Miniprotein binders against Mucin-6 (MUC6). Designs and how they scored, part 91

Target 1, 185 residues: Mucin-6 (MUC6), of Homo sapiens (Human) (q6w4x9r395to579)
Amino acid sequence: GHCSLEGGSFVTTFDARPYRFHGTCTYILLQSPQLPEDGALMAVYDKSGVSHSETSLVAVVYLSRQDKIVISQDEVVTNNGEAKWLPYKTRNITVFRQTSTHLQMATSFGLELVVQLRPIFQAYVTVGPQFRGQTRGLCGNFNGDTTDDFTTSMGIAEGTASLFVDSWRAGNCPAALERETDPCS
Short names: E, the ipSAE of ESMFold2; O, the ipSAE of OpenDDE; V2, 0.75 times the mean of E and O plus 0.25 times the DockQ between their complexes.

## First folded at step 21 (miniprotein)

Design bb9 (from pb41 with S52A S59A L69R; at its last look DockQ between E and O 0.90; V2 from the best seeds 0.83)
Fold by ESMFold2, look of step 21:
Structure bb9 (fold): chain B 185 residues (1-185), chain A 112 residues (1-112)
Amino acid sequence: as target 1 above (185 residues)
Amino acid sequence: DIREEVKKLLEEARKLIEEAKKAGDEQAVWLLEIAVRLLEEALKTGDPERIAYALLFLAMALITAAEKRGDPKAVELLEKAQELLRKALEENNPELIKEAIKLIKEAAELLG
């Protein structure tokens, strides 16, 4: 299964459902019982896009009881707040450069992340087949059916991307809908 | 030239993977298998930059194995190789890659 975060605001789920949203928050990309230590993958979006009103991806975070690995546009990788030289490893996670513009996080538990740092910060998530039907978040549920990929954190299928995305906010952020109704700054 | 030296180093890495499997060293197997794939992909391109990044990863994988075995000389060689590889990338200087490969091969022989 592949999930992508492109163009700053476009997402394609594990079941190939594309959507776009505008929001400034940290969102749950992926939760699964296949991730050890209550692991989750999260995406941080901000107004760092091409246009004044567009939001874009500025960081990807892997969070578990053991680690908080942050990969951000400044190309510094941290774990639990400490900057790390690349290549970097823990027992089951490694982060390294493939090229000057691409980083990879590989794990021993079937999660892989490729991050394009430049020219636009983009991320590509790959999970092994053991994750099928066992994922939640912005990347969808990986069940082969695109019609229920907009399932909220409460288990409700929504018809719009904005309501779905809003349900996956990690922390206290304003709802994206408030910004969509007033284009003036 | 660099390509042939990387092919020889790749053979050493594959040998070390088999030794790690026999020893039950799961982390070394995992990291070295990644290193082998990165080197194989880099060789397909012939791009010295991709080769240098793959060698940096291989050196980290070998440091991990060397520390588990308690071989500080191998660690020292591999840390120097990483320094040379970072400098090669900063300066776009492929000759420093050749120097780093010699150090990595010496360290691999100590471990093998």
Scores: ipSAE 0.742, ipTM 0.906, lowest interface PAE 0.9, mean pLDDT 86
Fold by OpenDDE base, look of step 22:
Structure bb9 (fold): chain B 185 residues (1-185), chain A 112 residues (1-112)
Amino acid sequence: as target 1 above (185 residues)
Amino acid sequence: DIREEVKKLLEEARKLIEEAKKAGDEQAVWLLEIAVRLLEEALKTGDPERIAYALLFLAMALITAAEKRGDPKAVELLEKAQELLRKALEENNPELIKEAIKLIKEAAELLG
């Protein structure tokens, strides 16, 4: 399964459903029992302009009981608040520079993350087949059905992205704005 | 030729993967396999920068193995190699990459 965060405010789920939202919060991208130690992948969005519709991804966070790995748009990588030189590794996670513009987080448990630093900070999430039907968050449920991707954290299927996205907030933030559009257009 | 030297190192890395498999060092296998992929990709373009990134990762993978084995000499060599590679990237100096490769090779021999 492949999930992408592109263009500042566009998301494509594991099931290939595209949607757009504008928010300035931290959101859960991926939760799954397949992630060890209560692991979760999260995305941090912030205001990128003067308009409330000008929002962009500014960081990606992997959080578990042991690690809090943050990859920021300024190319700083931290674990539990401490800056780390790349390449960096834990027991089952490694973060390294792939190219001048791309960082990668690789894991031994079937999660891969590629972060494009420039010109736009973007993220690409890949999960193994063992994750099929066992994911939740902004990246969807990876079950091959796009119609139920907007399932909230409470298990309610929404028809639009706004309530769906808001349900996956990791903090107290303003409500997200939505616009249905093809991120590839 | 950096490319040729990297190819040699790539072969050594592959051998070390097999040894790690035999030893049951799953972490070493995991990291070295990533290193091999990075090196292979870097060799496709021949970009010194990408080569340096791949070598940095290889060095890290080997450091991990060396630490488990309790080989401080290998660790020292590899840390020095990483330092040279970082400097190479900062200064855009391919000669430093060559020097780093020598150190990595020496360390690999100690681990083989």
Scores: ipSAE 0.886, ipTM 0.952, lowest interface PAE 0.5, mean pLDDT 94
ESMFold2 (binder alone), look of step 21: mean pLDDT 85; pTM 0.846
OpenDDE base, look of step 21: ipSAE 0.878; ipTM 0.948
ESMFold2, look of step 22: ipSAE 0.731; ipTM 0.899
ESMFold2 (binder alone), look of step 22: mean pLDDT 85; pTM 0.850

Design bc1 (from fc6 with E18Y I47L; at its last look DockQ between E and O 0.98; V2 from the best seeds 0.86)
Fold by OpenDDE base, look of step 23:
Structure bc1 (fold): chain B 185 residues (1-185), chain A 119 residues (1-119)
Amino acid sequence: as target 1 above (185 residues)
Amino acid sequence: SEEEKIKEIREEVKKLIYESRKLLEEAKKAGDLQAVRMLFNAIWMLLEALKTGDPEKISEALLKLSEALIEVAEKRGDPEAVELLLEAQELLRKALKTGDPELIKEAIKLIKEAAELLG
């Protein structure tokens, strides 16, 4: 399964359903029993301009009982608040520079994350087949059915992205806006 | 009957989910990402367990909830809540071994009490 966060406000789920939102919060991107120690992947969005429609991904966070790995748009990688030099390796996670513009987080448990740093901060999440039907968050449920991708944190399938996205917010933030904006803005 | 007991447990779990959601919102306000992560997970597990009514799945989900609430309780410095939750965990572990629904019910009661202290 492949999930992408692109263009500042666009998301494509594991089931290949595209949607857009404008929010300035931390959201659960991926949670699954297949992640060790109840791990979760989170996405941090912030304002990128003066308008409400100018929002962008600014960081990706992998959070478990043992680790809080943050990959920020400024290319800083931290674990539990401490800056780490690359390549950085934990027990089952390795963060390294893939290219001049890409960082990669590789794991031993079937999760891969590629972060594009320039020109736009973007993220690409790949999970193995063992995750099928066992994922939740903004990346969807990876069950091959796009119609139920907008399943909220309460297990309710929504028709629109707004309520879906808000249900996965990890902080006290304003409601996400669903506006059609130029992807180049 | 056994079916009736499970039905009752399901209803109690629904109530507990409601209370847990309140605590989740508080955790969000507090910026406690660990608690948020754990509560999201626990709530999801409870919801999944409710689909089947499987006592084992319910017990496992309740264990996860207890862990989440212990995290909250420790950070708030509420030893009474921690004690209740530890006791609940013990009951749930026994329930997983014996399959006794009464142990699950008792555990839920303790978890609810702890949640009320934290709310």
Scores: ipSAE 0.849, ipTM 0.924, lowest interface PAE 0.5, mean pLDDT 95
Fold by ESMFold2, look of step 21:
Structure bc1 (fold): chain B 185 residues (1-185), chain A 119 residues (1-119)
Amino acid sequence: as target 1 above (185 residues)
Amino acid sequence: SEEEKIKEIREEVKKLIYESRKLLEEAKKAGDLQAVRMLFNAIWMLLEALKTGDPEKISEALLKLSEALIEVAEKRGDPEAVELLLEAQELLRKALKTGDPELIKEAIKLIKEAAELLG
């Protein structure tokens, strides 16, 4: 399954449902019993320097009992607050430079993360088939049905991305909103 | 009766979910991402366990909630809450081995007491 975080807060779920939101927070991107030690993948969004109404991805965090791996827009990789030179390895995770503009986090437990550092900070999450029907967070539930991909952290399917995204906030942050635009004013 | 005991446990779990949501918001305010990660997981497991009322799934979810609350308690320096939660975990492990729902109810009482200290 594939989940992407592109542009200014554009997300495509594991079930290929696209949505966009504008918020400045840390969010639960993916949790699953398939991640060891109750691990979580988190996404950090902040305002774009170009527009006040635009937000974009600035970091991705993998957090478990043992590790807090941060891959940030400033191109520094840290684990538990300490900067690391690449390639960086733990028992089940390897982070390495895939290309001059892309980093990859490969794991033994079926999670792969590719991070584009420049020109725009973007992330691509791939999970193996053992994750089917067992994910939650901004990447959706991976059950093959887009109608319930907006399931909140209380297990309620919502009709709008903003309510769904807000339920997955992992920090002390204001609510996210989908933006309406009027092409003729 | 056994059915009445499970019904009581389910009602207490519902109360724990709401209390846990409040502690989750406090963990967010404190910037404690480990507690946040663990509370999201524990609350989700409790919600899943309530769908069937399976005592084994309830016990497993309560073990995870206790672990999350220990993280909160240690960050606050509250050893009394930690002790209550460790006792709750031992009761839940025994409940999983014996199938005795009375042990689940006792563990819930200890978890609620710890949550009150942390609230």
Scores: ipSAE 0.820, ipTM 0.890, lowest interface PAE 0.7, mean pLDDT 88
ESMFold2 (binder alone), look of step 21: mean pLDDT 88; pTM 0.887
OpenDDE base, look of step 21: ipSAE 0.839; ipTM 0.921
ESMFold2, look of step 23: ipSAE 0.800; ipTM 0.877
ESMFold2 (binder alone), look of step 23: mean pLDDT 88; pTM 0.886

Design bc2 (from fc6 with M45L I47L; at its last fold request DockQ between E and O 0.95; V2 from the best seeds 0.88)
Fold by OpenDDE base, fold request of step 24:
Formats: sequence, C-alpha cells, structure tokens
Structure bc2 (fold): chain B 185 residues (1-185), chain A 119 residues (1-119)
Amino acid sequence: as target 1 above (185 residues)
Amino acid sequence: SEEEKIKEIREEVKKLIEESRKLLEEAKKAGDLQAVRMLFNAIWLLLEALKTGDPEKISEALLKLSEALIEVAEKRGDPEAVELLLEAQELLRKALKTGDPELIKEAIKLIKEAAELLG
C-alpha cells in the first residue's frame, strides 16, 4: 500500500483515494497492530502563508514507546529530541539520505517512509501486504474499498474528509478545512 | 450466564471508552504525544474487541488502556491512580490465563476509578 502527502495539502490513501484538507496540527497517519511497540506515524502541518488555505507539511514523526523520530523540513532528523547524524540506525529503523533531496526511513517491520525535502516537503508511506485491512489514520484502512477510507478514530466511516481528518488530530488545533481535490494535482 | 456477563462487560467498556476519549482530548491539549498515541491505540483496540465480545481481546485492549492511563497518571503525579491501574493489569493478566470474566469486570472497575481520578 502506498500513501502520499503531496502539494502541501493533498493526501492519497493506501486504497488510492485522494482528498485535500487544510489543517495546522499533528495528525495520525498510520497506526496498525503490525507496527511494533504500538508505533504510530504522524504528520505535522503548519501555516505556510497568511491565508487559512496556505498550509503545508512541515514534519513527519514516527512515535513508539522507545523512539520519537522526527524528520523536519529543514532536514534535521532527531530521535527523542536529539539530533542524529545520517545514516542513523535504531533496533528496527534506519534513517538515511536516499538522494540529495530525499530522506528515507526504512524498517524491519514492513514500513517505509520517503520524504522529499525539496522543492516541496512531501512524504510517501509504503506498507507491506501484512498491513492489509489493519491500518488506520489519514492513510486509510488499506482494505481495497475506497468508500470506507474515511473511517474515524472511533471506527465510524464518514462520507467526507472533514470529520475524518479531525478525528485523527493528535494535538489541540482548530478544525481542518476540507477542500475538493484538484485532479490536476 | 456467561453471555450475560459478557453483555455487562461490553456496556462497561463502552462507558470506559467515553471516559478515555475525554482523557485523550486532555492529552492533546497538554501536548503529550505519547499519551495521545497510547490512548488512540487503546480506544481502537477496545472498539475492535467490542465487535466480537471476545474476552481475550477485551482483556488485551484493557491492558493497553491501563498502560496509557499509567502514562497519564505518572506525568500528572498521581500515584494512587497508578496503583489502581497496576492492580487492574494484574487482574487482566490473570483473566487472560483463566478466562474468568469476573476478573475482567473487576479490572474495569479499577480502571474506571483511576480514570475518574485523572479526569
């Protein structure tokens, strides 16, 4: 399954459902029983301009009991608040520079994260087949059915992205604004 | 009957989920991402467990909830809540071994009490 966060406000779920939102919060991208130690992948969005519609991804966070790995738009990688030199390796996770513009977080448990640093900070999440039907968060539930991708943190399938996105907020923030997906984006 | 006991447990779990949601919102306000992560996970597991009513799944989910609440309790400096939750965990571990729904019920009671202290 492939989930993408692109263009500052566009998300494509594992089931390939595209949607757009504007929010300035930390959101759960992915939780799954397949992630060890109850790990979670999170996305941090912030204002990128003066208008409410000018929002962008500014960091990706992998959080478990043992690790808090943050990849920021300024190319700084931290674990538990400490800056780390690349390549950085933990028990099950390796963060390294893939290209001049891309960082990668590789894992031993079927999660891959690629972060594009420039020109736009974007993230690409890949999970193995063992994750099918067992994911939740903004990346959806990876069950091959796009109609239920907007399943909230309370297990309720929503028809629109607004309540769905807000249900996965991890911080205190205002409600996200839903926008139509631009097919050209 | 055993079926009746499970029904009762399910109802208590539903109430516990609602209390946990309140604590989740507080954790968000506090910026405690660890607590947030753990509570999201625990709530989800409880919801999943409710789908089947499987006492084993319920017990496992309650263990995760207890862990999450311990995280909150420790950060708030509430040792009483921690003790209640540790006791609940012990009961749940025993429940996983014996399958005794009464242990689950008792654990829920302790967890609820702890949640009330934290609320």
Scores: ipSAE 0.883, ipTM 0.937, lowest interface PAE 0.5, mean pLDDT 95
Fold by ESMFold2, fold request of step 24:
Structure bc2 (fold): chain B 185 residues (1-185), chain A 119 residues (1-119)
Amino acid sequence: as target 1 above (185 residues)
Amino acid sequence: SEEEKIKEIREEVKKLIEESRKLLEEAKKAGDLQAVRMLFNAIWLLLEALKTGDPEKISEALLKLSEALIEVAEKRGDPEAVELLLEAQELLRKALKTGDPELIKEAIKLIKEAAELLG
């Protein structure tokens, strides 16, 4: 299954459902029992450009009990806050430079992350078939049906992307539906 | 009587989910990303367990909630809450081995007591 986080804050779920949102927060991108140590993949969005209502992906985080791997748009890779030289390897995870513009995080548990650093910071998440029907977060539930991909963290299927996205906030952040009334603020 | 015990357990789990959501929001405010990760997971597992009412799934989800609350309690330096949660986990492991729903009810009581100390 494939989930993508592309420029303009576009997301395409594992079931190929596209949506767009604008929010300044860290979000749960993927959780699943297939991730060891109750791991979570998270996406960090921040304001971009001249408009305060526009946001873009600035980092991807893999968090487990032992590891906090951050791949940032500044091209820095850290684990638990310490900068790491590439290739960087743990027991289950290898992070390496795939090309001058792409980094890859490969794992032994069926998760692969490819991060495009330039010209635009984008992320591509691939999961093996064992993840079918067992995912949650911004990448959807991977059940082959797009009608319930917007399932909130409380298990409620929503009709709008903003309500779905807001339920997966992992920080103290404004709602994605929060319209900026002053574009210069 | 068995059905009545499971019904009571499910109602207590619903209350725990609401209490856990409050602690999740506090963890977000505190910037405790580990607690956030763990509470998201535990709340989801509790919601899944409620779909069937399966005592084994409820016990497994409550073990995960207890682990998340231990993270919160340790960050606050609250050893009384940690002790309650460790005892709850022991009861839940026994419930999984024996299938006794009364052990689940006792564990929920301890988890609720710990959550009150942390709230």
Scores: ipSAE 0.830, ipTM 0.898, lowest interface PAE 0.7, mean pLDDT 89
ESMFold2, look of step 21: ipSAE 0.812; ipTM 0.888
ESMFold2 (binder alone), look of step 21: mean pLDDT 88; pTM 0.886
OpenDDE base, look of step 21: ipSAE 0.868; ipTM 0.932
ESMFold2, look of step 22: ipSAE 0.821; ipTM 0.893
ESMFold2 (binder alone), look of step 22: mean pLDDT 87; pTM 0.882
OpenDDE base, look of step 22: ipSAE 0.864; ipTM 0.930
ESMFold2, fold request of step 24: ipSAE 0.820, 0.817; ipTM 0.899, 0.891
ESMFold2 (binder alone), fold request of step 24: mean pLDDT 88, 88, 88; pTM 0.890, 0.890, 0.889
OpenDDE base, fold request of step 24: ipSAE 0.880, 0.869; ipTM 0.935, 0.928

Design be11 (from ge1 with E45A I47L E49A; at its last look DockQ between E and O 0.69; V2 from the best seeds 0.79)
Fold by ESMFold2, look of step 21:
Formats: sequence, C-alpha cells, structure tokens
Structure be11 (fold): chain B 185 residues (1-185), chain A 98 residues (1-98)
Amino acid sequence: as target 1 above (185 residues)
Amino acid sequence: DEEEDIRELVEDAKEELEEARELFEEAKRLAEEGNLEEAERELTASLYALWEAIFELRLAAYEAGDERLTEELERLAEELLKLIEEVMRLYVEIEREE
C-alpha cells in the first residue's frame, strides 16, 4: 500500500482517495498494531509562506517507545534532539540519503518512508501487505474501500476531510479547515 | 452532471499542465542566461502547478469510478509525471552548479 503527501497540501490514501487540507499541527499519518513498540508515523504541517499553498508539510516523525526520528529539511533528529549524520541505523530502522533531494527510512517491520526534501517537502509511505485492514490515520484504513477512508480516531466515518483530519491531531492546535479546491489563492 | 463535473476536473488539470510547461520553459531560459535563483523559483512554481494537476486527475478518477475516462486519465497522468521528472532534473542540475 502507498500513501503520499505531495504539493504542500495534497494527500492520497492507501486506498487511493485524494484530499486536500490546510492546518498547522502534527497529525497521525499511520498507526497500526504492525508497528513495533506502539509505533506511529506523524506529519507536521505549518504555514508555508508561498501563494500556492496556505500550509504545507514541513516534517515527518516516526515515534515509538524505542525511537523518535524527525525528518525535516536537511536534518534528521532523534531521541535526544541531536542532529545525526546519515546513514543512521538502529536495530530495525535505517535512514539514508537516496539522492541530493531524497531520504529513505527503511525498516524491518514493513514500513518504508521516502521523503523529498526540496524544492517541495513531500513524503511517500509504503507498507507491506500485513498492514491491510490494520491502519488508522490520515493515510486511511487500507481496506480496499475508499468510501470509509475518512474514518475518525473514534471510528466514525465522516463525509468531509476537515472533520476527519481534525480528529487525527496529535496536539493542541487550531482546527484544520477544509476549503473547496481553488487553484486561485 | 457527475460526468460534467469530472470533465471539468480534467480540463482544469490540462490548464495547469500548460501553465507548468510555460513556467518550465521560462526557467530554462533563465538558467541559460545564468539567472539561477529566479530559475529555481520558476521551477518550483512549475512543480506546484503540476501537483495541482495531478490532484485534479486523482479527484476525477475517484469521482468517475468508471472506465469511460480511465485511459485518458492514465495517459494524462503519465504525461504530468514525466514532466515532473524533467523539472526535477533541471532543479537538481541548477543546485549542483551553485
């Protein structure tokens, strides 16, 4: 399964449902019992400063009881807040630079993350088949059905992206606003 | 009505593609003139237009659910992704030269 965060504000779920949102918070992208040590993948969005997108993706975070890995433009920061040189390796996670613009986090538990750092910060989440029907968060539930990909943290299917996204906030933040898609900003 | 809305999404994506092509051509001209900073800004603007177009196509495909438009959508998506690759190659080239 593949989930993507592209163009500053666009998301495509594991079941290929596209949506757009704007918000300034940390959100749960992916939770699953398949991730060890209560692992979760999170996305950080902030005001972008460009006219093409009000807010944009600025970082991706993997967090578990054992690991905290923050990937943002040109740095990887771990448990104690120190920037690490790449490649960075734990028992089950390796982060390395693929190209001048892309990083990859590979794991032994079926999660792969590729991050494009520049010119637009983008993220690509890939999970193995063992995750099917076993995911929650902004990337959806991976059950082969796009009609319930807007399932909230309380297990309620919503009809709008904004209510769905708001339910996956991981901190005290302003509510995300879903606007009608509008190429003119 | 649903089919008309899907067609509008596809036409919007084509408009964004043409804007992205124009921005890319301008970026190439700026790079040839040695104005690398402005070339990078135009490349980034081109990429934003391309991702907007990709989003419009993905939304059209989601709304369609029907093979009637699938082949056209796939062809256009391939064209957009190819252009994204071309824009990114020039972006990386410019970064190396600075």
Scores: ipSAE 0.766, ipTM 0.890, lowest interface PAE 0.7, mean pLDDT 84
Fold by OpenDDE base, look of step 21:
Structure be11 (fold): chain B 185 residues (1-185), chain A 98 residues (1-98)
Amino acid sequence: as target 1 above (185 residues)
Amino acid sequence: DEEEDIRELVEDAKEELEEARELFEEAKRLAEEGNLEEAERELTASLYALWEAIFELRLAAYEAGDERLTEELERLAEELLKLIEEVMRLYVEIEREE
């Protein structure tokens, strides 16, 4: 499964459902029992423009019981708050520079993350087939059905992205805004 | 209604693509003139426009009920991804010169 965070505010789920939102919070991208040690992948969004509707991805966080790996737009990689030199390796995670503009986080448990640092901070999440139907968060549930990708943290399927996204906030943040491209909506 | 929405998304994407192309050409000009900082700004703007276009096409593809139309829209999105690669190549080149 492939989930992408592109253009600052665009998301494509594992099931290939595209949506956009504007928020200034940390959101859960991926939770799964397949991630060891209660692991979760999170996305940090912040204000990128002058308006509240101008937000963009600024960091990605992998959080587990043992690690808090942060990859931010300033190219600083930290674990548990400490800056790490690349390549950086833990027991089952390796972060290294892929290109001049890209970092990669490789894992032994079927999660891969590629981060484009500049000029637009973007993230690409890949999970193995063992994750099928066992994912939750902004990246969806990876079950091959796009219609239920907007399932909230409480297990409620939403028709729009706003409530869905808000349900996956990792903290107390302002509500996300959904920018509709459909003039009829 | 859905068809109209799809048409609108496609038209929007086309507009964004045109904008992206203009920005990209301007960036090239600026880079040739040695104005690298401004070139980078224009490249970045071009990329944002391209991603918006791609998103609109993806959304249109998602809303499309016809498989052929869906495939066409996805193909168009892929073409835009190629353009993104070109833009990024220039971006990286400029960074190397700085």
Scores: ipSAE 0.872, ipTM 0.936, lowest interface PAE 0.5, mean pLDDT 94
ESMFold2 (binder alone), look of step 21: mean pLDDT 76; pTM 0.714

Design be12 (from ge1 with E45A E49A L59A; at its last look DockQ between E and O 0.62; V2 from the best seeds 0.72)
Fold by ESMFold2, look of step 21:
Structure be12 (fold): chain B 185 residues (1-185), chain A 98 residues (1-98)
Amino acid sequence: as target 1 above (185 residues)
Amino acid sequence: DEEEDIRELVEDAKEELEEARELFEEAKRLAEEGNLEEAERELTASIYALWEAIFELRAAAYEAGDERLTEELERLAEELLKLIEEVMRLYVEIEREE
């Protein structure tokens, strides 16, 4: 399954549902029992300063009981707050430079993350088939049905991206702007 | 009206594509003049516009009720992805010279 964060503010879910949102918060991108140690992938958005996108992706965070790996727009990779040289390896995770503009986080548990650092910070999430039907978050539920990809953290299927995105905030922050979180808006 | 919504999305995509092409041409001119930092900013703006156009085409494809139309919209979005690759090639060339 593939989920992408592109163009600063656009998301395509594991079930290929496109949407857009603007917000200045950390959001849960992916949770699954397939991720060890209560793992979650999170996306951080902040003001962009460009005309095409009020806010843009600025970092991706992998958080578990063992690790807090941050890959950020400033091109610094940290784990648990400490800067790391690449390639960086834990027991289950390797972060390395794929190209001059791309980093990759590869894992032994079926999650792969590719981050484009420049010119626009973008993220590409790939999960193995064992994740099917077992994901939650901004990337949707990976069940082959786009009509329920906007399922909130409370398990409610919403008709709008803004309510869905707001429910996945992982911090104290303002709600997403409804206008920019609907592909028809 | 789903047909009208799709037309609006496609028209919006065309507007963004036109902007992206203008930005790309300006970036090429700036690079030829040696204004590499300005060229890089214009290339970045072009790529943002291309992503907007791609999103609008993907949204239109999602709304389409016809398989033929859906595939055509997806093909057009894929063509724009190839244009992003072309813009990226110039971006990387400029970044290397800086």
Scores: ipSAE 0.757, ipTM 0.879, lowest interface PAE 0.8, mean pLDDT 85
Fold by OpenDDE base, look of step 21:
Structure be12 (fold): chain B 185 residues (1-185), chain A 98 residues (1-98)
Amino acid sequence: as target 1 above (185 residues)
Amino acid sequence: DEEEDIRELVEDAKEELEEARELFEEAKRLAEEGNLEEAERELTASIYALWEAIFELRAAAYEAGDERLTEELERLAEELLKLIEEVMRLYVEIEREE
């Protein structure tokens, strides 16, 4: 499964459902029992422009009982708050520079993350087939059905992205703004 | 009606593509002139525009019930992605010169 966070405010789920939102919070991208040690992948969004509706991805966080790996737009990689030199390796996670503009987080448990740092901070999440039907978060549920990708943290399927996205907030943040493509606009 | 709306989105995306190309060309010019900072700004703007268009197309494709229309949208999206790659190549080149 491939989930992408692109253009600052666009998401494509594992089931290839595209949507857009504007928020300034940390959101759970991927939660799964397949991630060891209660692992979760999260995305940090912040204001990027003058308008309150202009938000963009500014960091990606992998959080487990053992690690809190943060990859931010300023190219700083931290684990548990400490800056790390690349390549950085833990027990089952390796973060390294892939290109001048890309970092990669490789894992031993079927999660891969590629982060484009510049000029736009973007993230690409890949999970193995063992994750099928067992994922939750902004990346969806990876079950091959796009119609239920907007399932909230409470297990309710939403028709629009706003409530869906808000349900996956990792903290107390303002409500996300949904912007859907209007064919008439 | 829905098909017409989607066709309109395609046209919009094409216009955005053209705009992105213009921005890209301007960035090239600026880079050649040694104005690397401005070139980077233009490239970034171009990329944002392209992504917006791509997602519009993807959204339209998702809503489209017609396979032909979906294919057209996907094709156009691919063209936009290719342009992003070109823009990124120049971006990296500029970064190397700085």
Scores: ipSAE 0.750, ipTM 0.881, lowest interface PAE 0.6, mean pLDDT 92
ESMFold2 (binder alone), look of step 21: mean pLDDT 75; pTM 0.707

